# Ledger of designs, part 37: VHH binders against Thiamine-monophosphate kinase (thiL)

Target 1, 333 residues: Thiamine-monophosphate kinase (thiL), of Prochlorococcus marinus (q7vei9)
Amino acid sequence: MLKEENTQEILHDLGEQEILNRLRKYMDYGQIDDDTALIKSYKKELIINTDMLVEDVHFSEITTNPNHIGWKAVATNLSDLACSGLEEVIGITVGLSAPSSTPWSWVDGVYTGIKAALNKFGGKLLGGDCSNGKQKTLCITALGTKGPLNLHRSNARPGDYLITSGPHGLSRLGLSLLLSDPITKSINVPNLLKEHAIKAHQEPQPPIKALQTLLKCKPYAMPWNAAATDSSDGLLEAIESLCRSSNCTAVVDHKNLPKHADWPSGKQWNDWCLEGGEDFELVVSLPPNWAKAWLKAMPCTKAIGRMKEGPAKAMWSNGETIQKAMDTKFEHF
Key: E = the ipSAE of ESMFold2; O = the ipSAE of OpenDDE; V2 = 0.75 times the mean of E and O plus 0.25 times the DockQ between their complexes.

## First folded at step 16 (VHH; framework vhh_7qbe_3)

Design cc5 (from bb5 with S47T; at its last look DockQ between E and O 0.86; V2 from the best seeds 0.00; counts 0 for: pae E 5.1 > 2)
Fold by OpenDDE, look of step 16:
Structure cc5 (fold): chain B 333 residues (1-333), chain A 120 residues (1-120)
Amino acid sequence: as target 1 above (333 residues)
Amino acid sequence: QLQLVESGGGLVQAGGSLRLSCTASGFTYDMGWFRQGPGKEREFVATISVSGGSTYYADSVKGRFTISRDNAKNTLYLQMNSLKSEDTAVYYCAAVYQWSTKRPSEYDYWGKGTRVTVSS
């Protein structure tokens, strides 16, 4: 009985045209019939972001399956839109490169993940391109409309509360777990934390809900200006970014770090909270009244400090400088 | 409010198979199956992420049950093979906006359940 080796279709066998044809199922009918996608935009300001995911840099077979890759690609880009005051996601374009030996199932998985994320967070797959390459790469361009919030890092002011939309370090922990890192094996990580960490790494959530809640909590008489960024590059980097742009000093309270409830205690783990990266939470500088309203409305938010007049730096509440851990920052580059 | 409706339950002989379905009014959630047997607490069976990229199973069903989803049809499935008497329970579909876990308390929405009876 010749086991019909279900020869997995590969991209080489399909060719570019067939690949594109198959990708139509992830788009609205007629969406890619032209070389360009027509976007019906009302006279709203658009915000655009482009981000790349590269194999062995941003994802690997060990840590991320195709569905996760697609999901992360969307989530990362939408996070950038969110921290810029996103109102509505319009959609994304996808540039895909992969070796010709790549199974179709990989591509299908990626786009399944993309579609799932778009369905959840909004927007459509608007189009894109695919090509043979030596390495698997996704280039995503995300388009959205700008809402009424003017979120700029430079808008931070002395007296503002520094607030995060959620816990930090989970993605880094998740990565460690997925890689069976000895560091993580050396401690007893609670099961719930493990699950959350792995999920955070594989299926990150853009802070769209947080943004919406932030908007809803704005006091009526208050300007629409606030400072925000995301923590894709780490909490500390986000904070420092706000400081650099606003020329303010961030005073962070060590006791109020945005840790998961079951987060391990210790310097190493604090470092991961501060510098782990890929948490995709909002880091916001808000006036006191707005901050208080948001904190009350969204329990996962945490006030971690305050902005004050001073040099552009982050420091601890005890006056000490926040030292960056030597450990390899998840560098996108 | 998300509505979840389970179907596919019934009587099956030991060693048999059943496929459960859960139709959701929205399908942008991580979803899972739970079950509650007679005199027992509700227990985790399986979960699947919205992307389908992550699946988890209870040890008791691993290798026998397969959770899947069709996002286009807003339907969650549980293929149950090699059924045992111990699998007799009311099976519940559940959904969560954030990440699914093995903990029922983390889920936001629940179906009414479908009864599965495995006879010896």
Scores: ipSAE 0.685, ipTM 0.869, lowest interface PAE 0.7, mean pLDDT 91
Fold by ESMFold2, look of step 16:
Structure cc5 (fold): chain B 333 residues (1-333), chain A 120 residues (1-120)
Amino acid sequence: as target 1 above (333 residues)
Amino acid sequence: QLQLVESGGGLVQAGGSLRLSCTASGFTYDMGWFRQGPGKEREFVATISVSGGSTYYADSVKGRFTISRDNAKNTLYLQMNSLKSEDTAVYYCAAVYQWSTKRPSEYDYWGKGTRVTVSS
């Protein structure tokens, strides 16, 4: 028996030392007793990212459970590393702040999700802390080695193919389904699309496999340079970011938007595909022969347009500028 | 390549319980249980995500069956309670690279199955 019926341990009753003792199972032996983690990676460039997830800002009990929260915290950090040319995940640290009334089962669930994501994508839990606070907050710092590919938003060139590593809009649809929004109740969303959308929202997959395949597909003669960014803030924002950083025009074919096979028709659904956010895919600009190799090697990729000489903007193939339809964005301040 | 091995099947009286296990050579996948009754298509029973945070059940087993996983032991479980004659089937363990669904065609790896017979 692991726990007696009808009792729930809370952080206040356990205290800091017992909480740390219980977290040992998520770390290498002895690591919890050290103030620092020893990193033996050297002679390679390192990349580091820090993100915060705050209750009622980045996650909600309505749409996610503790395992989802832990998974998302890792996945969002690893997506940022992947867009910088990640080779190998070294590990993460976790700062967790929560009210003292928080059940241990909630914390245990978060760390279970964290460990599951690390087991899948690489790296170790290097350390961290759990402290009292008024609002549940996770602060994750992720560390990895940088591989040979110089991924930078400024590396797009006229003539490149514009490619996404996967479909877009799924996380936004998943959120809407989990909240039972009227918009998604007003149409019959196919069951397979529902399942994919909800899972994309609750347990996103950082684009590490897509990056690995991109590296393997590089033609020998091509330099170790490509343009990329992630689509966590939306596909259109990712495309515009590439355009601004590279001083190029992106020409997107409306028919080539990276939609799920069962994606609904209509303006609202196109808006979510372009602007929905939290999809955590790569948006990449590649020379044609590298692009063709990647598209062949990884079927989930899709060529959505071309980069052209011109002003820094995204336009449709008919020459019209792509207009933002969702004029609000998430800002902390 | 991922190897999946089911165990725990057998003959049981209606109303009884069985626990199926599936051991895997690696355990970083979403997992599911499916079953195939005599003359029927393989059908969804239950799924569980890598983190254990998402579980889904077919309506016919909801409340009676529990899917769980122990990632440290690379083992997937299906606890089957209140068994009915309609539960008689070959039960299959399955794994999918990214997202578990209710559709067998979405799964990448399959075990060979374990037979469960519920006598009425």
Scores: ipSAE 0.239, ipTM 0.683, lowest interface PAE 5.1, mean pLDDT 88
ESMFold2 (binder alone), look of step 16: mean pLDDT 83; pTM 0.854

Design cc6 (from bb5 with T28Q; at its last look DockQ between E and O 0.08; V2 from the best seeds 0.00; counts 0 for: pae E 15.4 > 2, placed apart)
Fold by ESMFold2, look of step 16:
Structure cc6 (fold): chain B 333 residues (1-333), chain A 120 residues (1-120)
Amino acid sequence: as target 1 above (333 residues)
Amino acid sequence: QLQLVESGGGLVQAGGSLRLSCTASGFQYDMGWFRQGPGKEREFVASISVSGGSTYYADSVKGRFTISRDNAKNTLYLQMNSLKSEDTAVYYCAAVYQWSTKRPSEYDYWGKGTRVTVSS
């Protein structure tokens, strides 16, 4: 096939074998020649997660570049593993579907971002497959070992502290900034907050360090159980899921909402903190001594309230039920 | 693990200028400069975002000090002009993956420091 000088290479012109040959550099020697990846035996339980990232649903060229897409693909899966008590990341597999007109540079960028995130957080690329399709889609499976903590939403008890592993609302603000939404143009958002919000959206960090420190802070005599869930669908949804699963009331102090230091005041900003998605933080319920140790060891954590006996609801300190103001739950069908 | 190495400290006359640098083994971090004078706690001097687009300064150094970074060289700088004897301190480079602040406890990585002495 004739190749025009200075023209971008597209997947159509490369073909399946050349694409696979180029992907070799992202994998261990010889791995691309196998249909399967061999995982050495472990005494520990394995945990597995599968997630899809779809063009114009989970990413777009307006909000992300290919490296961001690859990074996000790893980070979102590793965040799910962290919420299940991850010990070590084993690796991921990536199924990629893209139109044949897609430039190779896009695919190369995605895998560069994948490699960067794996180098940062652990694990390796265990396998890669590419297929022709109408819409750019990534299907990611992540594997890890389960550590000793038994994390489950039903483990919350009255008297526990309710704690978040980090600030909330940043990814939602980042998305609005990247889309140039009118609300973000009509307010003076400090530049540092803008940069943190955009980075939180484009390059999320899974809460692996927070989980590891949580484990290390466990008081010796306490069981290896803790209540946790993720906040990917929003902080309020995470709190409510803890309440439902544990048959407890969460009492939240609005002064202790886990806000960025420069977070603006006002209802809209409180709504984004409570109900914005894609923050990928842990929401944890812990007995007081464990909670105090974790808060001391991890300054990014914040105690936002207490769990009490009562109906399965999230309430403000004044006794009012916390009401949803946004539709943050996404449904595919 | 991120390695931070400061350089550029030394003795300088009051009213003079000095430029500190901090070389990092990786550069995807918000970064800052802190200082510790004799018998004092470590205090914030300046910070800069990953992109270099946002900078913050302590009131005591505004207009005299400029923080900058060269991401291609993995190097953070602090240009210090119109130096005063009050600026005498050990200056530390610090890094955090996200959310730089004025609080030292929020930074994950620290250099060993470089001494600046302002005479007269």
Scores: ipSAE 0.000, ipTM 0.191, lowest interface PAE 15.4, mean pLDDT 84
Fold by OpenDDE, look of step 16:
Structure cc6 (fold): chain B 333 residues (1-333), chain A 120 residues (1-120)
Amino acid sequence: as target 1 above (333 residues)
Amino acid sequence: QLQLVESGGGLVQAGGSLRLSCTASGFQYDMGWFRQGPGKEREFVASISVSGGSTYYADSVKGRFTISRDNAKNTLYLQMNSLKSEDTAVYYCAAVYQWSTKRPSEYDYWGKGTRVTVSS
């Protein structure tokens, strides 16, 4: 009985047209029947972001399955929209490149992840393109409507509170765990922290909920202006970005770093908290009254410092410069 | 409020198989199965992320149970093979907006449960 080798379908065998046809199931009926996607707009301002995921740069077979890749692709882009004052996700386009030898199951997995993320956070798959390539890559363009919040890094002001929407370093720890990094093996990481870290890395959450709560907490008498960015490139980078744009000094309290409850103690682990990257939390500069309201309303938020008049830099509350640990930073490029 | 409805429970002989289903009114959640046997506390069985990319199992069911989901049908599944008497319990579907864990207290929504009885 010749075991019908269930030969996994590969992209080469399917061809571009069949691939596109199969991808229709992830979209509304008729969504990609034309060369362009029609988007109904109610005369709202649009925000747009494009981000790329490249194999062995942003994901690998060791750490990220296809579903995770799709999920991360959406989450990353939506995080950028969120830190720009997103009201509603309209949708995304997907440019996919992969070797012809790539199994269909990989593509199917990626788009399953994409659809799942869109289902959770909003929006639709609007369209895209597929091509043969030497490396697996995803190019995502995300569209959303801008809400009433004017979130710009330049809006930071002296006297503002510096606040994060959640803990940092989890993704980096997750990566370390997934790679069986000796550093992580050398310590006893609590199971709960391990779980959170791995999940943070594989299925990051854009800070949409945080944004919504931020909006709800705005005092009525206050302007709609605030400073925000995400921590995709690390907490320290986010802070410094705010400083550069606003020409303010950030004073960070070492004791108030946004650490997980079970975060390990020590310089190395502090560095991961500061520079680990891919946490996708909001980093905001808020006026005191707004800051206090948000802190009260959202327990996972943490005030980590204050903005003051001075040169564009981040510093510790004790007056020392925050030194970068380059070897701990996750780099996308 | 998310509604979860389990089905597929019943009587099965030891060594047999059952497939449980959970239909959800929304499917943007990580989901899991828990069970509570007679005189026992509710315990973790399996969980799956919203993307389906991550699955977790209790040690007691690894290799025997498979959790899966069909997002298009808003349905969570638990394929249970090689059932044992120890698997006798009410099985509950649960959902969480955040990441799924093995801890029942972290889940936001629960079904009413479906009874699985494994007879020797």
Scores: ipSAE 0.738, ipTM 0.887, lowest interface PAE 0.7, mean pLDDT 91
ESMFold2 (binder alone), look of step 16: mean pLDDT 82; pTM 0.851

## First folded at step 17 (VHH; framework vhh_7qbe_3)

Design dd1 (from v5 with S105K; at its last look DockQ between E and O 0.84; V2 from the best seeds 0.00; counts 0 for: pae E 2.3 > 2)
Fold by ESMFold2, look of step 17:
Structure dd1 (fold): chain B 333 residues (1-333), chain A 120 residues (1-120)
Amino acid sequence: as target 1 above (333 residues)
Amino acid sequence: QLQLVESGGGLVQAGGSLRLSCTASGFTYDMGWFRQGPGKEREFVASISVSGGSTYYADSVKGRFTISRDNAKNTLYLQMNSLKSEDTAVYYCAAVYQWSTLRPKEYDYWGKGTRVTVSS
């Protein structure tokens, strides 16, 4: 059979100048030679955010490869921008710290993933820095223009529909599958669900298309206000955040949880749907006619409940408060 | 909308190699190769995610075929080694907006196909 030849170049042997030379292909001609990138988006509000990804904290070789890491770094930043009413991605900067023993193929894979995500969702690699460090770390700053929609967690009102932009729990299931968790072996997970779950974990899709469709289907007379938040920390947390910020009750129909079509029944699976993280979807509260338009225009959306007057909490339709069942919190310190 | 053009098919001896290419008018999609043998339904061969990080293969081609993509050139490749008579088929390039699967029905865009014949 066919054999593989793998000659690895490491950062130590290449040196800074050769690394910079190789990185030129990921940005506009000449940009790598400038200390700054010129942004020409005058007369528009800009939005900006920064996230860090750290090896053995946010990623590992067991669950991801360099292309996945680069993709995730962009996608997670863009999800944050989408929740703030992103119109257009301008670009990103990348701070990379890695040991000198790191193969060039690892760095090249990361930037390949970064470029692929930028090509899909918009924006350019504007610049960045690369330095020696003991642990692989990415610091991504993303910049975009803000569109007309004021998306704030505090904008939910009684009578609104509560809608998700996509299914939940997939990334948590994907992680479990990649780690060979015994819980996933006790039930036969359908192959399509496995494929989607692993991809949701390794190559998450920020809710850019869902946001764009939300903007396009806004009824003309409605104000440019809606309530939304990202579900990256879990669907239940997103719902509760909307409730706290808007002083409303969310009434959720158990039968309308945003499950993948092949999602199994049972408490474990409901817990992952509600509390699994890294799903990167919008959770939105909308007036009824806007909600109906969005649901029709965007098949992956689902109405999961209604907002009502009442205490700031999430409730099942039978009146019981929805209780957290999982420890999904991540603490750095 | 998206246009896919396969090339590289032809006649090859059993045990030989062939590389298929698929040029696309845009390359922000998950991509796959499917094939249809004589008198058979179209079947999955391989897929690759838009980042290039995730690849999948049908059991019948694992270890013999390699899928790859060059996003800068908008080109998808299928390197086919150790070819067998059973690999004779029309090979199709396909694309989907996100999360490629083994199922042809989930792909939105298709090329016209390129014929591969493995003789002897």
Scores: ipSAE 0.584, ipTM 0.844, lowest interface PAE 1.9, mean pLDDT 88
Fold by OpenDDE, look of step 18:
Structure dd1 (fold): chain B 333 residues (1-333), chain A 120 residues (1-120)
Amino acid sequence: as target 1 above (333 residues)
Amino acid sequence: QLQLVESGGGLVQAGGSLRLSCTASGFTYDMGWFRQGPGKEREFVASISVSGGSTYYADSVKGRFTISRDNAKNTLYLQMNSLKSEDTAVYYCAAVYQWSTLRPKEYDYWGKGTRVTVSS
């Protein structure tokens, strides 16, 4: 019985032209027939972001399968667009590099993940390029239209509410679980929390729904200006970023940290909530009326503090400075 | 409202195989299979994420059942191998938008079910 050596096709054997041909199934008909993609902007302003995912930096075989890689590539970029007042996702371009020995199934998985994310959040695969490389990498450029909201970190003002669109620390916990980290083995993590954490890490959600609800909750007589960023680099970094840009002091209430309902108690876990990164939630500074409306409309939102006049820093409500825990942040570099 | 329609149920002998399908009017949800046997409560069978990258299985079906999805066809599948009498149940397709996999109460949409009977 000749063991049908399921000889997995590799990129080397396919060649560039065949790879491109196969990638057509993830795009509209004719989308890559030209050297460039034509985008009709209909006199709207465009917002553009570029982000990179690199093997063993942003993903690994241990924690992330190809579908997850594709999903995360889209989600991370759309999060940036959301923070800039995204109205509609136009699409993305993908630059892919991988060793020639890479199986086609990996590439197919990545683009399956990409397509799934685009289908959920909007937009199309507009084009891209593929190349042989020593390391698997994705370079994503995302395009969207800007809506009426003017979201700039510098728009934060004294008296504003500081609000997050969801819980924090889940991605970091998920990573820890996937790596079988002793720190998470030392505690009993509820199954629901495990599931949420792992999903948050492998399939993060851009805060597009949060942005849409934010827009809908704006009081009629209020300006279209607000301050927002995402928590891709951690909640604390997001808060500090708002402070630096606006020259305001953020006063954070320790009791109101945006924790999952089953989040473990203790300093280590608080640190992960504050500095874990890759949560991709909106961190917003809003005037009181707008803040209250948003909190009411979207239950997953949480007021974590307020902005006041003062130096550009984050502090606790008890007057203490929020100190960074050096070892808890996921670093991209 | 998302519509889910199951198919593929039937009578099968113990040790046999069956493939269930669920067609959805939308396919941007995490999806799962549940089953309810005679006199039993509805129980989790398997789930799959939107991207297809994450799958979960009940211990009772692990190694025998495979959940998959074809996003282009808006179809969810459950390949059931090595079927046992204990697998006899009405199988339901379910979809969820929020973070959930294992808990029936968290799923937003349900199909009407397809009956699977495993004979000894």
Scores: ipSAE 0.712, ipTM 0.872, lowest interface PAE 0.7, mean pLDDT 91
ESMFold2 (binder alone), look of step 17: mean pLDDT 82; pTM 0.839
OpenDDE, look of step 17: ipSAE 0.677; ipTM 0.859
ESMFold2, look of step 18: ipSAE 0.529; ipTM 0.822
ESMFold2 (binder alone), look of step 18: mean pLDDT 81; pTM 0.829

Design dd2 (from bb3 with S105K; at its last look DockQ between E and O 0.53; V2 from the best seeds 0.00; counts 0 for: pae E 2.2 > 2)
Fold by ESMFold2, look of step 17:
Structure dd2 (fold): chain B 333 residues (1-333), chain A 120 residues (1-120)
Amino acid sequence: as target 1 above (333 residues)
Amino acid sequence: QLQLVESGGGLVQAGGSLRLSCTASGFTYDMGWFRQGPGKEREFVASISVSGGSTYYADSVKGRFTISRDNAKNTLYLQMNSLKSEDTAVYYCAAVYQWSTRLPKEYDYWGKGTRVTVSS
């Protein structure tokens, strides 16, 4: 019989030079040795987004591992770019702060997740910085080109279809399952739904395919103009944001909420579908011809209601205002 | 269309080890291993996400089998240790665009399989 001792290399013992040497495999040749990344000039507009992930605020060891953290960091940035009409991902920079006692395996896992997401969705790791700090923090800046579609929350018009690019509530259910929350144990959640929910939380998919399909199904005569926002802060918040920015009423059909096929019945589960958060989908408002084409071209999309003339609010089809049920307010300070 | 090619199967004595490989024409998919014994339905063995962060194992192989992937080489691996006679099966590599599950019906692409025989 053999016993294997666990040993880990930590950042302190490796030092800056060895850390840089190991990070070379995630970048183009020579990039790690330069203070800046040279990007070829573009004739198109550029879009830029920055998001910060902080240990015990945005991720934890209970719910995620380093590969998940790296993947999520890219995916959340790319979701923001997609909602602005992204054409091509140019790349990202990574700012990492971590204690000197952090294992190299943690850093290697994060960059493995980052590279996997870039390989899938496009772009390169352009550079970044590492610093000693008390709490693990990851800051990603993503850069891309803007395509021809002018996406803006203010572009919704009365008569439009209100459409989601995919199901909602999955990430919130996934979090509850990972934490072994009693509410998920008191009901028999089907295995397929469990697996989808956990993965939606740990490895979210930015709505790049949904955006690409939306572009491809645009009717020839229509302008390159549509209303959209992301639903990462919750579906209801996304709908209300469209209403406020466009001065329109959204009329939502309760029966058409974008639920997973095996989604549980009941108020709690409807609340999670509407308000759960961290579902990285597009919520769009489209003229009927474009809407019908998109719904046909991409089966995961769902028409959930219509935009109408009226006050800036979300209503059920029976005329009642949709009320917030969950306290999901998040403040950094 | 994604092409999956398994290799590494063979004959091995109980208690032994084998490593299966699956090469793919593109490697931006969640991947899984399934197996099918004589007269049985395909059963889940293990799965791994694109990032490598999510790995899952059937109870019958947990602790003995390790799934891994090398995205730079477009290759999926299954390290099979402490093999038992009940591990005898044809092993299949499978892929899905996102969120691999234990259910074979959820996978879009399949290899042709590689046979593993564990003799007592």
Scores: ipSAE 0.545, ipTM 0.830, lowest interface PAE 2.2, mean pLDDT 88
Fold by OpenDDE, look of step 17:
Structure dd2 (fold): chain B 333 residues (1-333), chain A 120 residues (1-120)
Amino acid sequence: as target 1 above (333 residues)
Amino acid sequence: QLQLVESGGGLVQAGGSLRLSCTASGFTYDMGWFRQGPGKEREFVASISVSGGSTYYADSVKGRFTISRDNAKNTLYLQMNSLKSEDTAVYYCAAVYQWSTRLPKEYDYWGKGTRVTVSS
């Protein structure tokens, strides 16, 4: 009797996207098509997001001190709220697990970072839970009120401008620098760029200001609908996500990538710009009039391409498919 | 408009120590210290992020100066040890809401300054 080794599929082999796809069957149709869940209440619409930070996956002692961990935990969740049309942050809950041998100073540092971020961006610590665990982890649930903007990935339309709220790749570069990666040692990175990159990685900023500016720039009598997501998983992933949800083709101009002013030249660095992740910028699809207004009002914004009718994919303006660089993917699993 | 008020300046002997304070009307900012010596341009001294997790120092003060903040008291500090004659300057507190590091032009708000004189 040949024991059919039931080769159990493991999460690593599936990847995050496939896992999420499989989890869809446990939820209402369309429930995870947006970055947040919408809750309708009698008085206000609420948006809610949950995100986890795990030691050696999302942070480490080498790259991130406790204050940074707390800050990042808040910032990442608020970024998701922002890309869903956040009006006001209500607050967060914190699930914390850590080994019993963890010093109090670590916990205190994490919550100091949390408090600092909440003070800056709004909201309060609503509660949470603590438990002993084998690994340090934070599970954050963030709550906010929804504003008038209807931001859904599916709202992208042919003819729209594809726009980012800021530069990309800084967090990845920061990580590389913090790890003393030989790749970054091989080039002369300007000191200002180094500091910017490291700070981007350790203390990311949710795109709340960008959202506010986007709202202010909406032309009169134009619908409140637009497509948006954040670039937490990289610019390319954000673009592809918009395409998948809207069934549009994104045409990206290689010359208009959202690079820092001192960004190094070369394929590797372009790849980091496209796929580096954890930049937490808005990636939006906007009708032309709205796009132009936003570009004018916010200088850090960059038009990187256009949406057109076609299959759900991203492509270069020269007609070539955008290829993913194998080695640069931040893998959650 | 954010108000910044520096204090703690004075006369100190070379090798001595001094602690500067800056009180802010709001404390959701990255904050820093700058100084301007006689006949010199305003220069970066130190900065600290809103979370306190990140600090930056000029090479000239590294190992001697420590920047810190108490968010509950809305106060920024600069502990200055092993003071030198070259440290003589008016010290300014600065704040920025947006992300910034060490460039004066990045900072949005400035105090009036406090004078530090180091006597040989």
Scores: ipSAE 0.733, ipTM 0.885, lowest interface PAE 0.7, mean pLDDT 91
ESMFold2 (binder alone), look of step 17: mean pLDDT 83; pTM 0.856

